# VHH binders against GDSL esterase/lipase 6 (GLIP6): the designs that were tried, part 22

Target 1, 339 residues: GDSL esterase/lipase 6 (GLIP6), of Arabidopsis thaliana (Mouse-ear cress) (q9c996)
Amino acid sequence: KSSSTVPAIFTFGDSIFDAGNNHYNKNCTAQADFPPYGSSFFHRPTGRFTNGRTVADFISEFVGLPLQKPFLELQIQILNGTSNFSNGINFASAGSGLLLDTNKFMGVTPIQTQLQQFQTLVEQNLIEKSIIQESLFLLETGSNDIFNYFLPFRAPTLSPDAYVNAMLDQVNKTIDQIYKLGARRIAFFSLGPVGCVPARAMLPNAPTNKCFGKMNVMAKMYNKRLEDIVNIIPTKYPGAIAVFGAVYGITHRFQTYPARYGFSDVSNACCGNGTLGGLMQCGREGYKICNNPNEFLFWDFYHPTEHTYRLMSKALWNGNKNHIRPFNLMALATNKITF
Key: E = the ipSAE of ESMFold2; O = the ipSAE of OpenDDE; V2 = 0.75 times the mean of E and O plus 0.25 times the DockQ between their complexes.

## First folded at step 10 (VHH; framework vhh_6qgx_2)

Design r03 (from p05 with A33V S57D; at its last look DockQ between E and O 0.04; V2 from the best seeds 0.00; counts 0 for: pae O 4.3 > 2, placed apart)
Fold by ESMFold2, look of step 12:
Structure r03 (fold): chain B 339 residues (1-339), chain A 126 residues (1-126)
Amino acid sequence: as target 1 above (339 residues)
Amino acid sequence: QVQLVESGGGLVQAGGSLRLSCAASGRTFSSYVMAWFRRAPGKEREFVAAITSSGGDTFYTDSVKGRFTISRDHAKNTVSLQMNSLRPEDTAVYYCAAKEPGWSFLLSTSEAYDYWGQGTRVTVSA
């Protein structure tokens, strides 16, 4: 690895990153550790909520680092020293969010707990502080919070605006906490159009012939303010630099120009059952699966295919200001930053 | 493979109480989400209550909130439904259901559950 390339990646958030943490969490019922998950690259289930690699996997490859191990795997496998963390750690938990109640019933690991896991390692001197300060921090979270807002058995206690502001309060706390623990190179990705996921078919007021507009309005409200928070990081946190990954726009292009990106289907899950493939998790009794996941934007009722993740990751890695700003991940990870 | 057996149904006057019990067979009971559904004569199956495997979080349909309490006993592999302040509209066959670990957005849909009991009848007289 060159002296200017980041030595490690520390990853927090949800399913676009989760490398298998839920599998190692005995209290978690949100699982993808069974066939046909993982069939396209790993040829076995790994606990990733897709048919192959996630965004975290592709970014690791682009940086030139090994694919990350989930933190809970490392914790269960007895830790023998700092070398077990030398390339970074993946704390992400599929289904998790910014708010503590988000998918709590499934036993996911919320962002607050992911941060505590990292803090514990720092306090125990299991990660060199100098490594942390030179490392890349990847964050993406909030889609699950917004989807949960529309679940039918929870009367909303907050307006959409107030709910998004509560999410953003946690974003600010998260950035403050990782900075105090040594983070200096931060990439925070926006939400995609969550109202377009096949699982929206389960929601009582969601249309199935188009995306759920109310949900996407909330996602855009969050994304706008998230960008403002990320833009202020270099001013508010001395020595820190940050980039905003505009995943909403990236994904919207796939939906607008599907053939250009190799998609024949941008609405239905490749693997699932029912309306949009959105009423049953992939791999459960009676599931159906498409012939070629590379032609589908969505793998299962909630998650993109590996192909979609590859395209998204390429755009974030070496894209222009429409994809990621103020500069791309390659510039951030290799210290070749031009304003 | 899991078998569920309900008990505790019967006839009760309005305002009274009953406690339903569901015995589960299998080594994996502690990892399952457990629920009660009911079917009134001529109606579709309706969600009543659910309890998660971890933390003991509970969920109720609006019409039973404050009157019904779901609980579980991991040592005995049982889930219970304490039904207080019963009303004639609570008359139904009550079914115990179990969900294997897996992603679920809604605990209130019958399709989320993998195993079902045969039901126990509850009749609430005016």
Scores: ipSAE 0.259, ipTM 0.596, lowest interface PAE 2.9, mean pLDDT 89
Fold by OpenDDE, look of step 10:
Structure r03 (fold): chain B 339 residues (1-339), chain A 126 residues (1-126)
Amino acid sequence: as target 1 above (339 residues)
Amino acid sequence: QVQLVESGGGLVQAGGSLRLSCAASGRTFSSYVMAWFRRAPGKEREFVAAITSSGGDTFYTDSVKGRFTISRDHAKNTVSLQMNSLRPEDTAVYYCAAKEPGWSFLLSTSEAYDYWGQGTRVTVSA
C-alpha cells in the first residue's frame, strides 16, 4: 500500500456532497443551479446546495486533487469520448437518502442507484482496480430520511427504531457493495443535528426557538449505530480501513460556541424567507439574503454555508478523536495511521 | 400570473360527499404542484392535500387519508378534491393553491405556494 496521497475520491450521498448531479437530471426538482447558490467561490451556480464549496470539495483540496465532477456530467463526456475522471467521481444527489422511497417523487438519485452507477463503471473497466483500491470513499446520507419521518403528510408505517434499522440495513449493503468493488479507504460521516435546520419551521409541532429535539434524538440513534458499523469494517472486510466522521459533535460545537468560529447566527438561514429563513428556498422569488454568509451556520433552509463546511472539513481532515475516529482523514488518505 | 377559482362547496350532512374543483388560468398548469388547504373557524389555515405536477404522486394530511382524494386534469387545467365521509370537523373554507415543484417538505407549507384561490366554503352538519 502506497504511503502517498490517494489518487482519487469517490463520493456518495445527499446534498451535503452533491456537486451538481441533480442539475443534469431534468426530471429532478431538487435544484440549486440558480443564483445565489455558488456565489462565494464559483461565482456561479454549480448545483451545490451552498454558497460555495462542500466538504467533498475541501477534502479534495486538502488531498491535492481537482474537484470531482458529478457523475451525470461525466456520463455525457463518456458518451462523447472526452471523459476525465482520474481524480474521482461525485455520485451524490441532493434530496436522496438511504431509503429508496426518500423523496422519490422529486426524481433524486437514491444511494442504491448511485452505487449502481459506480458499479457499472467498474464492470466496464473504465476505472482501474488499482486506482479504486487506493482511492478515498466518502459517504454521507440519511438526513433526508430522518427529516421526512416527521413530515405531516407522511404516515410513518414504522417505529423510529424500525425506521433507523431500515436505514442502517442500507448502510451495511452500501459498505458491502463498495468493498466488493474495491473500496479500501472508507470515510462515513454522521448526520448533523437535523432537528436544527431552518426547514423545521415547516413541520407541525416543531419549535422555532430551539432545535427539534425528537428529530435530533433519532439522528443520534442513527449516528451511534452507524459508528458501530464503521468500527467493525476492518474486521468484517479484510484490507479495508474506515473512519467515522462525528459531524454531529462538530456542528454542535459551532452552535454552542458560535463566536469561536466566527458565527453570529447559528439558527437562521442566510438565504431564504419566513420563519428561520426556512419557509422558502434560497433563490426563489421573494428570498432574502444576509450580508455576510460567513457569519451564518446555515446557508439555506437545510444546508450549511461554505464557511461551515470549511470548518467541518478542517476538523475532519486533521482533527482529533472528538471530530473523527479512530483516526482522521489525513491519516486515512496518507495511510499514516497512528493509534 | 396564475388565477385559481374554486367551486363545489356547500352544505352537506355528516357522512355525505362533496367534490371541489379548482380551475387554473394560463398554459403553465402542468408545471405546478397543486394543493388544497382549509381554514376552519377560529383555526389557522392547514394543509389538506397536494398533487405533483405530473399527477403521479399525491399527499394527504392524516385526518383526511382514506376519505379525500386529490386529482388533476391537465387537459382542463383543473384540480379536484373528492371528499367522502365528511365530518363536522371538516367544516372550513377550502383553498386551492399552486407552487413550483421543489422539496417535499414545502408541500404542506402555505408560504411556499405562489398562487391562491379565493376559497369555497364547506359546511358539514351533524
Scores: ipSAE 0.570, ipTM 0.811, lowest interface PAE 0.9, mean pLDDT 93
ESMFold2, look of step 10: ipSAE 0.069; ipTM 0.530
ESMFold2 (binder alone), look of step 10: mean pLDDT 83; pTM 0.856
ESMFold2 (binder alone), look of step 12: mean pLDDT 83; pTM 0.861
OpenDDE, look of step 12: ipSAE 0.028; ipTM 0.495

Design r04 (from r01 with S54Y; at its last look DockQ between E and O 0.38; V2 from the best seeds 0.00; counts 0 for: pae E 5.4 > 2)
Fold by ESMFold2, look of step 10:
Structure r04 (fold): chain B 339 residues (1-339), chain A 126 residues (1-126)
Amino acid sequence: as target 1 above (339 residues)
Amino acid sequence: QVQLVESGGGLVQAGGSLRLSCAASGRTFSSYAMAWFRRAPGKEREFVAAITSYGGSTFYTDSVKGRFTISRDHAKNTVSLQMNSLRPEDTAVYYCAAKEPGWDFLLSTSEAYDYWGQGTRVTVSA
């Protein structure tokens, strides 16, 4: 708002942020660029994996910046000589993860490539380092890695603990790389209860009458260790400040007290078909859609509704330490750092 | 009119080999994930193998790993299943299936596939 000091937002991760990168990636099969995606706010598909705005969109609004464009759209504009990066860039790709092989089959843009895209812009002097040092960095990733662990024909050979440690190794590399490129204000969000997504109905080992406990245990293990990494950022990286967004607890509260948050359904997808609405992607032949997405926690078989993202984003923006710590996003976005 | 046509089925002795082929017509399926499913007498259709549209990654049900190989030829618009070390329990009608472009994981559920062939019979004798 009137106190905001960040000039830009640089966004990395997956579908809670993706503003349409997958649409511009012709070899990517993870798409939401068709009806009824985008119907609740944009009234047309934008490539966002929800019915309206994502978390990245709401945070941009709270900061007072325009909604972010996806990097791959801007890359076309660079080739045409019309690029403008002054408000930041969204590199996020739905379906991507921390591990290079996560959903590689779908042609998603993995975090390593997202980081290389950012690095290239910095090295080409298309973004000034002084702007980067004052800007907000948003990161959330890992849900797709953990969901992939439980796929019936893709299970990795690692134990859950070793797999989470491999994910966290990439988290450390990601923070190190953006810091070297000038990042100083870092917000890293935890995973939500990924074992509760409707798409678990496709997994032969997952229960459908309750959340998939093994998956959520693994997500909590990642989240706890992620928080440890975020907590040491100011010590390990001189001049950097960081916040941990406790998305798991925020989302779990919606499931525990649905009426308090306007939900009548916290288990089924508003848009889809089959058990939990989780057996068919929204918009495919024969799909069903609920009357009011604002009453549903989940939009499609993998992703929250705009309403859920709005609630989540508000809690991250101005919440207390149960939601985000040690500062909320509003404090992070207005806190000046001299270098 | 879109059609998937399987061929290469037949009678084979246990321990032998067969190669199934699935020819697609009416459109190019190079951007589709392709799969083989099978139905033994009195049983429901079960997943055998799949190959993705991107990267050519392959997936197999446990009972066929190391014995069956799925492959595709984009120029011929075909998918093949090389079946080695055949066992009597492999006796089934084998179906070729194609999944429209989209999310390519969870390829083992028959409900995800949009196009199906009529099947080719494989009988493995003791």
Scores: ipSAE 0.038, ipTM 0.497, lowest interface PAE 5.4, mean pLDDT 88
Fold by OpenDDE, look of step 10:
Structure r04 (fold): chain B 339 residues (1-339), chain A 126 residues (1-126)
Amino acid sequence: as target 1 above (339 residues)
Amino acid sequence: QVQLVESGGGLVQAGGSLRLSCAASGRTFSSYAMAWFRRAPGKEREFVAAITSYGGSTFYTDSVKGRFTISRDHAKNTVSLQMNSLRPEDTAVYYCAAKEPGWDFLLSTSEAYDYWGQGTRVTVSA
C-alpha cells in the first residue's frame, strides 16, 4: 500500500462517536442537540454527547481531515445533489448497541442499520472502492448493551456469558460486512468502565460510592473476547489490518491517577443533577454544570468530557501497546507498522 | 408539576378486554414519556408498557406483548392502555407514570418517572 495517509474515515457505533445523526431523526429521543452540549469547542450543540469533540473528531484532526458529517445530514444532501463526503461519514447513533433490541424504543439506529446505510452508498457507487480500501474504519459500541443488561424490570433472559456471546456474534458480522464492502484499515475500540458511569445511580442495586463491579466484569469479559476477534482479522480477512483500542485501561488510568491527567473529579458528571449527576440528563430543566469541564472525567450521566476524549485520542493515536495494539492509530493510518 | 388521573379499570372475565386511560395535566404533554406500571396482590410494582415522547415509540414487558397496546393522544393529553385477551394474572392496580422531557433513558424502570397516578384496579376473573 503506497498511501501515506487515509483519504477518509468511516465511523460506526454509539454515542461515543455520534456526530449528530440522532438530531436528524425526529423519532429518536436520545438527543444532545441542546445547550450546553458542544459549548466548549463548537459553541453550539451539534448532537455530540459531550461538551466538545469526540474521539472520532480528534482522530480526524490527527489524520488531517475535516470532521466527518453525520450520515443523516449527508443523506439530505445526497438527495438534493449537493453531498460532499470525501472525508468520510459518521454513521454512529447515540444509545445504539450491538443488539437490535438495545434501546430500540428510543428510536436509535442500531449497528446493523448503520452498516446497511454504508452498504447502500457503496452499492450505489457513491463511494469509490479505492477510497474505501484506503480509508480508516472506526468502530465502538456495546456499552449500552452491557448497561441495559443490568436494568431492572426488563432484564435479559440470557446469562452474562450468553449475552456477551450474542454481542460478539454481532461484532463478527459487523467485521465481515465492512470487509466485504472494502474495509481494510480497521480500528475497534473496547468498552470503558461502564460500571463507573454516573447513570448507575439510576440502578437500584448499583453502588454510588464506587463503580458497579459486576457491570465492569461484564465489560471486561466482552473486551477480552473482542480483542481476540480483532487479533485474527488479518488472518481471517486477507489484506485487512486491525488494531484493538484498549479504552478500558486508558480510562482506568485516568481514574487511578486523576491528578496526572488534570482531573479533580472522576466520579460525578460535570453536567446533570442528582446523585453523581447521573439522575438527570445535561441540559434538562434544573440541571447543574461544573465550572471547569476539563477537571471532570464525565461530561454528563454517561459520556466523557472533551478533555477526556482528547486524552483518549492521543493515547490511541501514538500510544504504546498498553493503549492500543498491536500498533497504534498513527501506524494504522499511515501503514507504517512496526512490530 | 404534572397530575395524572387513571380511569377505565374494572372487573372483566378472562379473555375479555379493557381500555385504561390516563389524563395528564399541563401543556407540554407531548414532551413527556409515558408508561403503565402494575402492582398485583402480594407482588412488587412491575413495568407494563411505555411510550416515548413525540415519535411515540413503544415497548412492553414480555408477558403482555401482543395483547396490550399503549398509545397516546397529544390533543387530549392522554395515554391509553388497550388490554386484550386478559388473564387472571393481569389482575393488578395499574398506574400511569410520566417522565420529564429529555433522554428517554431507563423507561422500564420506575425510578425514571417523575409523576404517578393514583392507580386504577383491574380484576380479571377466571
Scores: ipSAE 0.023, ipTM 0.450, lowest interface PAE 4.5, mean pLDDT 91
ESMFold2 (binder alone), look of step 10: mean pLDDT 83; pTM 0.863

Design r05 (from p05 with K99Q; at its last look DockQ between E and O 0.01; V2 from the best seeds 0.00; counts 0 for: pae E 13.7 > 2, placed apart)
Fold by OpenDDE, look of step 10:
Structure r05 (fold): chain B 339 residues (1-339), chain A 126 residues (1-126)
Amino acid sequence: as target 1 above (339 residues)
Amino acid sequence: QVQLVESGGGLVQAGGSLRLSCAASGRTFSSYAMAWFRRAPGKEREFVAAITSSGGSTFYTDSVKGRFTISRDHAKNTVSLQMNSLRPEDTAVYYCAAQEPGWSFLLSTSEAYDYWGQGTRVTVSA
């Protein structure tokens, strides 16, 4: 166990970070708690939407902390008086977004509710303030918001610009809330190329021979403005430091130079069925699975493989300004900020 | 500090069976996930099997699935590995490991385990 200066990690967001919260929500239909999810590392499903570890998991390992448990699991433990979450808590929920209406019908936990869960713990004095101030806060969300904008049956009433503005308003509220609760080390990750997910095959107007360009344009618009918000955090919130993870650029490089990163397929899901492997969720009846997940960028119809997550995590941990700005996660975690 | 002591290793012919046992010291055995690892000659230590603290779930490396069974006895503070249909490639020193609470999802990662036994040698002849 490596010694870390960071006592804990608190994670918020969607399926990129979800450690199994949805599993404990019986009303949630967005699930990855069945085989072959988790097969490569955990050797069982944990509710993570990949074949192994997520970015949050790898960051925990890099920091030298045990993996964070999902809040809903811990909640049960708290009620029983057996809770231990000294290493932090994962509040993320697969399928969730910045907007409250994003996949609401699936019973996912939106970011607002995730934050309320955290706030409740703080107010109940279950988490020490000193720990909170020294802990890492990891945030990644918005991909489901962007994807849903292009669903045929939900004609958005908002223009793309207005929609992105609504997303960013929630980002600002989120940052404000976690700061007030004591967050001082903040990492906000950008969206990847959402238009490249295999699930785009379910969209009548999306191409299957290339990424959905319109969707990626919207993702880039969000990312640019997100970076601006992150950059002003130290000025707006005294004592807080923040980094912007440039996940889009990282992923784009994987797609551009697949062989450099060990990929043989950067388009199809390793696990699923239909066009691009994107028409059926992994593990459902009739699914197919590739022989070697490490050769695939995508595990299922929406999510990267563990190998992809590993590469992303390394880039974010000790990468340069092309990967993460203004400094990397290592610097954020150790307070060794080199400008 | 938890002490782990393995037993049950030995020489066996291919197709034979062995049962390994690991005895754990201390009162907190029920809180620990338990695992077996093995190191073959000239190879690195690898994950074999794990069992959750409650005993409700078991996990195996692919090469031993259907042949090996991990179990635990809370009353005796022991974890066992029943090895059937043994193969020459199963030849290794087998180690018992215990994992503290907080790492419950890291079943196949050796670094996640806090306590280790000294190992017991298993040799499978052709």
Scores: ipSAE 0.000, ipTM 0.254, lowest interface PAE 13.6, mean pLDDT 91
Fold by ESMFold2, look of step 10:
Structure r05 (fold): chain B 339 residues (1-339), chain A 126 residues (1-126)
Amino acid sequence: as target 1 above (339 residues)
Amino acid sequence: QVQLVESGGGLVQAGGSLRLSCAASGRTFSSYAMAWFRRAPGKEREFVAAITSSGGSTFYTDSVKGRFTISRDHAKNTVSLQMNSLRPEDTAVYYCAAQEPGWSFLLSTSEAYDYWGQGTRVTVSA
């Protein structure tokens, strides 16, 4: 049993995964290291951009591993002699994207830097290479790129199609790079319906009585082409297996059948202020908070609640082909590949 | 900002005709692709017809080809849907939609439209 499960998880992407990296980045203004973030499970801020656990946390629990530590916390611990990489590392940075310019002004850690951080550990032999080849790699990114396409203070230089292709070029580079560093079990999750986040209320052309359709069209374009990239991984990368997590469809069902999933509100942020709760970050002066986050799809102006993340993670872990394909994370975590 | 107002809906017998009109106000009408979508009772909204911003090309769902004609009038800022040989299955609420420039490869995709009218009801009785 234990010999068939992955020994570690290496996680890259944005806030669906970030376990607190931004807190340790002194140049980053995208923060959730203050109350009431973390209030539902941890009962303290951890730097996670939600009220409790993220998708990365739930997957760690399902695999049977400790919750991941952010890389920047571990890096500090290396300097004081107390670090341990044996269960994996979380490199994700909330606000980051596939394109270097995405939220650059906020000082987030872009995917390219996350990959360099992993590469440095591998080159320094701080992670056993046999462990890497047996480990699960979790990737999700692109929502911030697509949200930023619609920001009013920038003139887009690319058509929507060309912008999505530039994002996918970086996806290909990311997969190439982690494969060269030893990755063999790869889970790449699609974007959710990013046009539905409460923060769309900040966009002058976005409707607030429904999701922003053009933003969701771009997310679907990215998701379709991402799935094509993921499907060819076993043939393009000898010894690698991969799954595509269909987060868009998973999240869309929560919006379509809210009562089935325990939601009374699938549009407003539980914590925030203004239209949709989307005009102010949770925890800033004047914020408001809902009575029960478990009844809300969204925690803050951008991010799902812990309850939503738990539902997503269950669907990815042991769901059917509508949720994740060609097989689920449980199968991927037990499908050991030898080369 | 663009506002779209449909008119011309109503009750008609099978085999009859109706002309739907969509008046556009706000930004220049000539830069937008325009479309008609419809929602039958209990169904999702579906594409009916689209016309490019220039008016040079028209597109139709298969079930309406040869019966429906989309046209636009730049002078009046209107888009029309001439609906001939109506059938009971054409019963629906019909919506006018407008798409900003740069998205013309998505003319039949409802999510790619920025502005929507409130809809006009068309009922076709046997």
Scores: ipSAE 0.000, ipTM 0.310, lowest interface PAE 13.7, mean pLDDT 89
ESMFold2 (binder alone), look of step 10: mean pLDDT 83; pTM 0.863

Design r06 (from p05 with L106Y; at its last look DockQ between E and O 0.03; V2 from the best seeds 0.00; counts 0 for: pae E 10.0 > 2, placed apart)
Fold by ESMFold2, look of step 10:
Structure r06 (fold): chain B 339 residues (1-339), chain A 126 residues (1-126)
Amino acid sequence: as target 1 above (339 residues)
Amino acid sequence: QVQLVESGGGLVQAGGSLRLSCAASGRTFSSYAMAWFRRAPGKEREFVAAITSSGGSTFYTDSVKGRFTISRDHAKNTVSLQMNSLRPEDTAVYYCAAKEPGWSFYLSTSEAYDYWGQGTRVTVSA
């Protein structure tokens, strides 16, 4: 609530951020706009792919801003003359990735389209450039790209190294594009250990008694190179400052010391069915649900619980350099930066 | 692109049994989640049962739970639906469907399935 706190947050990426965009996309079949999604905080479905708040929601609360609206809701409101962009916009689409082909058949909104949506608003003067330059930009994407690398019949012709480089080419384009549109405060989060999601149980070669190591090797390869890209932002883009959120390491601590963080289960989905709860989406006919989501790292076959998102968000907001670097989100959002 | 052919439909009295079979073409069968859907006259297709690619988990709509059993045979590239204690409301055309590996939340949703058979008719007389 201080006068030095960012006035708005602009959010891009996938399901750790999606505030309901897929619900408003009539072409999208990847949905969480039905019970029991949203039961732990909102007490109704909102289109968020978890039982409560996402990372974007917690960061908005820490900054002192209202929870973000999804862009596709606001787009409808613009046509009706009832829109308000003053606290920022959430463009994220669950299931989306860095590569255009990622989950294309589900009709998700890829990062390239999310960027075009933002660009259109800026070019139409619906968001003031002075507001953009003072605002926080949150980015996280790539988990869906890496998960899909291991699908039969969708295996790319590229090696893991070349595939990750193709993903990073889009990361570079994304940063360049938002900078040209006025972004100056950039937070880019790494992937978590994608090979640990319950849905790995559907992959024919993935172990179910431990995380899928080959997938996590690719995630770490991406994360390492992403950090290099984020580190050069202040040099490559005059006036920009950026932080790298080390989500992989943050999540690894939850798995290593589960009781310390209130977890009794770090492997199975609270809500779903089949091996690891990973073979059926939460809320579909025949699903099962755990007694206490706060004891589970995973809510559904792909996604963390609200409790896990809260812990991640705290670590990103005011953590040390092991969690986020070169400084934390609090410093970035309040101009209290210490090197 | 996979072809699915159902068989085993027919006319049966209430309380009777039928076994439906679905033959799949090619080596891809072991990678696919498989399902049965049904369509009663004038209605949309509805989910009946699904089985994971490994065969480790099975899923049923509430109205058939305990009466129907889905199973698969990887050596023969077939999925079967054993239907016991049949009721007149089970009358429908039954369709076999296959889903490529991926986002599994569609196991009970017809839009998620990539390949469909032509259907086999089941009629249960009172």
Scores: ipSAE 0.006, ipTM 0.258, lowest interface PAE 10.0, mean pLDDT 87
Fold by OpenDDE, look of step 10:
Structure r06 (fold): chain B 339 residues (1-339), chain A 126 residues (1-126)
Amino acid sequence: as target 1 above (339 residues)
Amino acid sequence: QVQLVESGGGLVQAGGSLRLSCAASGRTFSSYAMAWFRRAPGKEREFVAAITSSGGSTFYTDSVKGRFTISRDHAKNTVSLQMNSLRPEDTAVYYCAAKEPGWSFYLSTSEAYDYWGQGTRVTVSA
């Protein structure tokens, strides 16, 4: 475990980071708070959409901090006078996106609301400014926006370019807001190959024998422009440093060289039902589960396994410029910037 | 297919109490979000209360807040609705509903639920 001077981690985004916020979100139907979720590490469901730890969890471990609690849990504790969030807060919500309309009808917490939650705490002086400035900010979102663009019942009103522009506008707003609130160490992760998720089997026009290429093209478009935004953060926001996590490339390598990473199946969900295991969520009546989740890239119809998350996290933590740039998370967390 | 069977309905005077119960079939009860809906005479079905899969969260329609309590027993595969301080306007057929895991609408919407009971009649006299 690398020694880090980071006192806390604040995490925003979607199911890649969600530590169980949706569990405490009334009326939300995007849930993973039932078996067999969390079976590999927690030995109980926590609301994480995988069999164990997420990328956010592993980063916490690498930094040497306890895992962050979901904000909605902490909110309850605050009301009861028993809150402790000295190690940071997880605001992420599975199913959420950059756009407000993304899965709105499921009751997920969009990034705008996540940020407002953080802002409220800051304004109430519940988080010290000095802590915020030294803390690590992790952001990952947009995959649900991209996936939803290809849903058959939603006739896209925007071109792919216009849609991506709308997403990136929200990215810019997000960065601006967290900076104003005191964020200085920022990691923004790219999208993975969204077109390769098992849930594509639900899409009538998506292939099941290969990844949905059109969707991945859109993801790459977003990622490219996201990187440009991240690269200018130090110039645009004095005192802030930032890294771009190249999650797409990392995941693509898993798919290209599965044996190198211990995978035997990089296409099907370990837990689910139907084509690719992608037609229903894990835990549903009649679901099937693989014998060894470590051999699978995907845990359920949308999300990677803990093993996949572990490999991704390691690559982001101490990887080279192919994985994360201009420097890695270790450097970001310790101010030891190596080029 | 999950079967839901409601019980506990009946005639009660205003200010009285009833406890409704819903028994669910199946092995994956712990994965289901559960809800109660009701349909009054001449009205559409409306949301009453819901509880998440784990039981960690509950929520209610405004008219029943403070009076009704939804709970679940994982060991017995049941969901209950404790109704206190009943009013004539609470008269309805009450339906139990179950939601399988998956992306769906708000838990307050009927479209979110995959399985329905046959209903139990609750009559509150003035």
Scores: ipSAE 0.560, ipTM 0.816, lowest interface PAE 1.1, mean pLDDT 93
ESMFold2 (binder alone), look of step 10: mean pLDDT 84; pTM 0.864

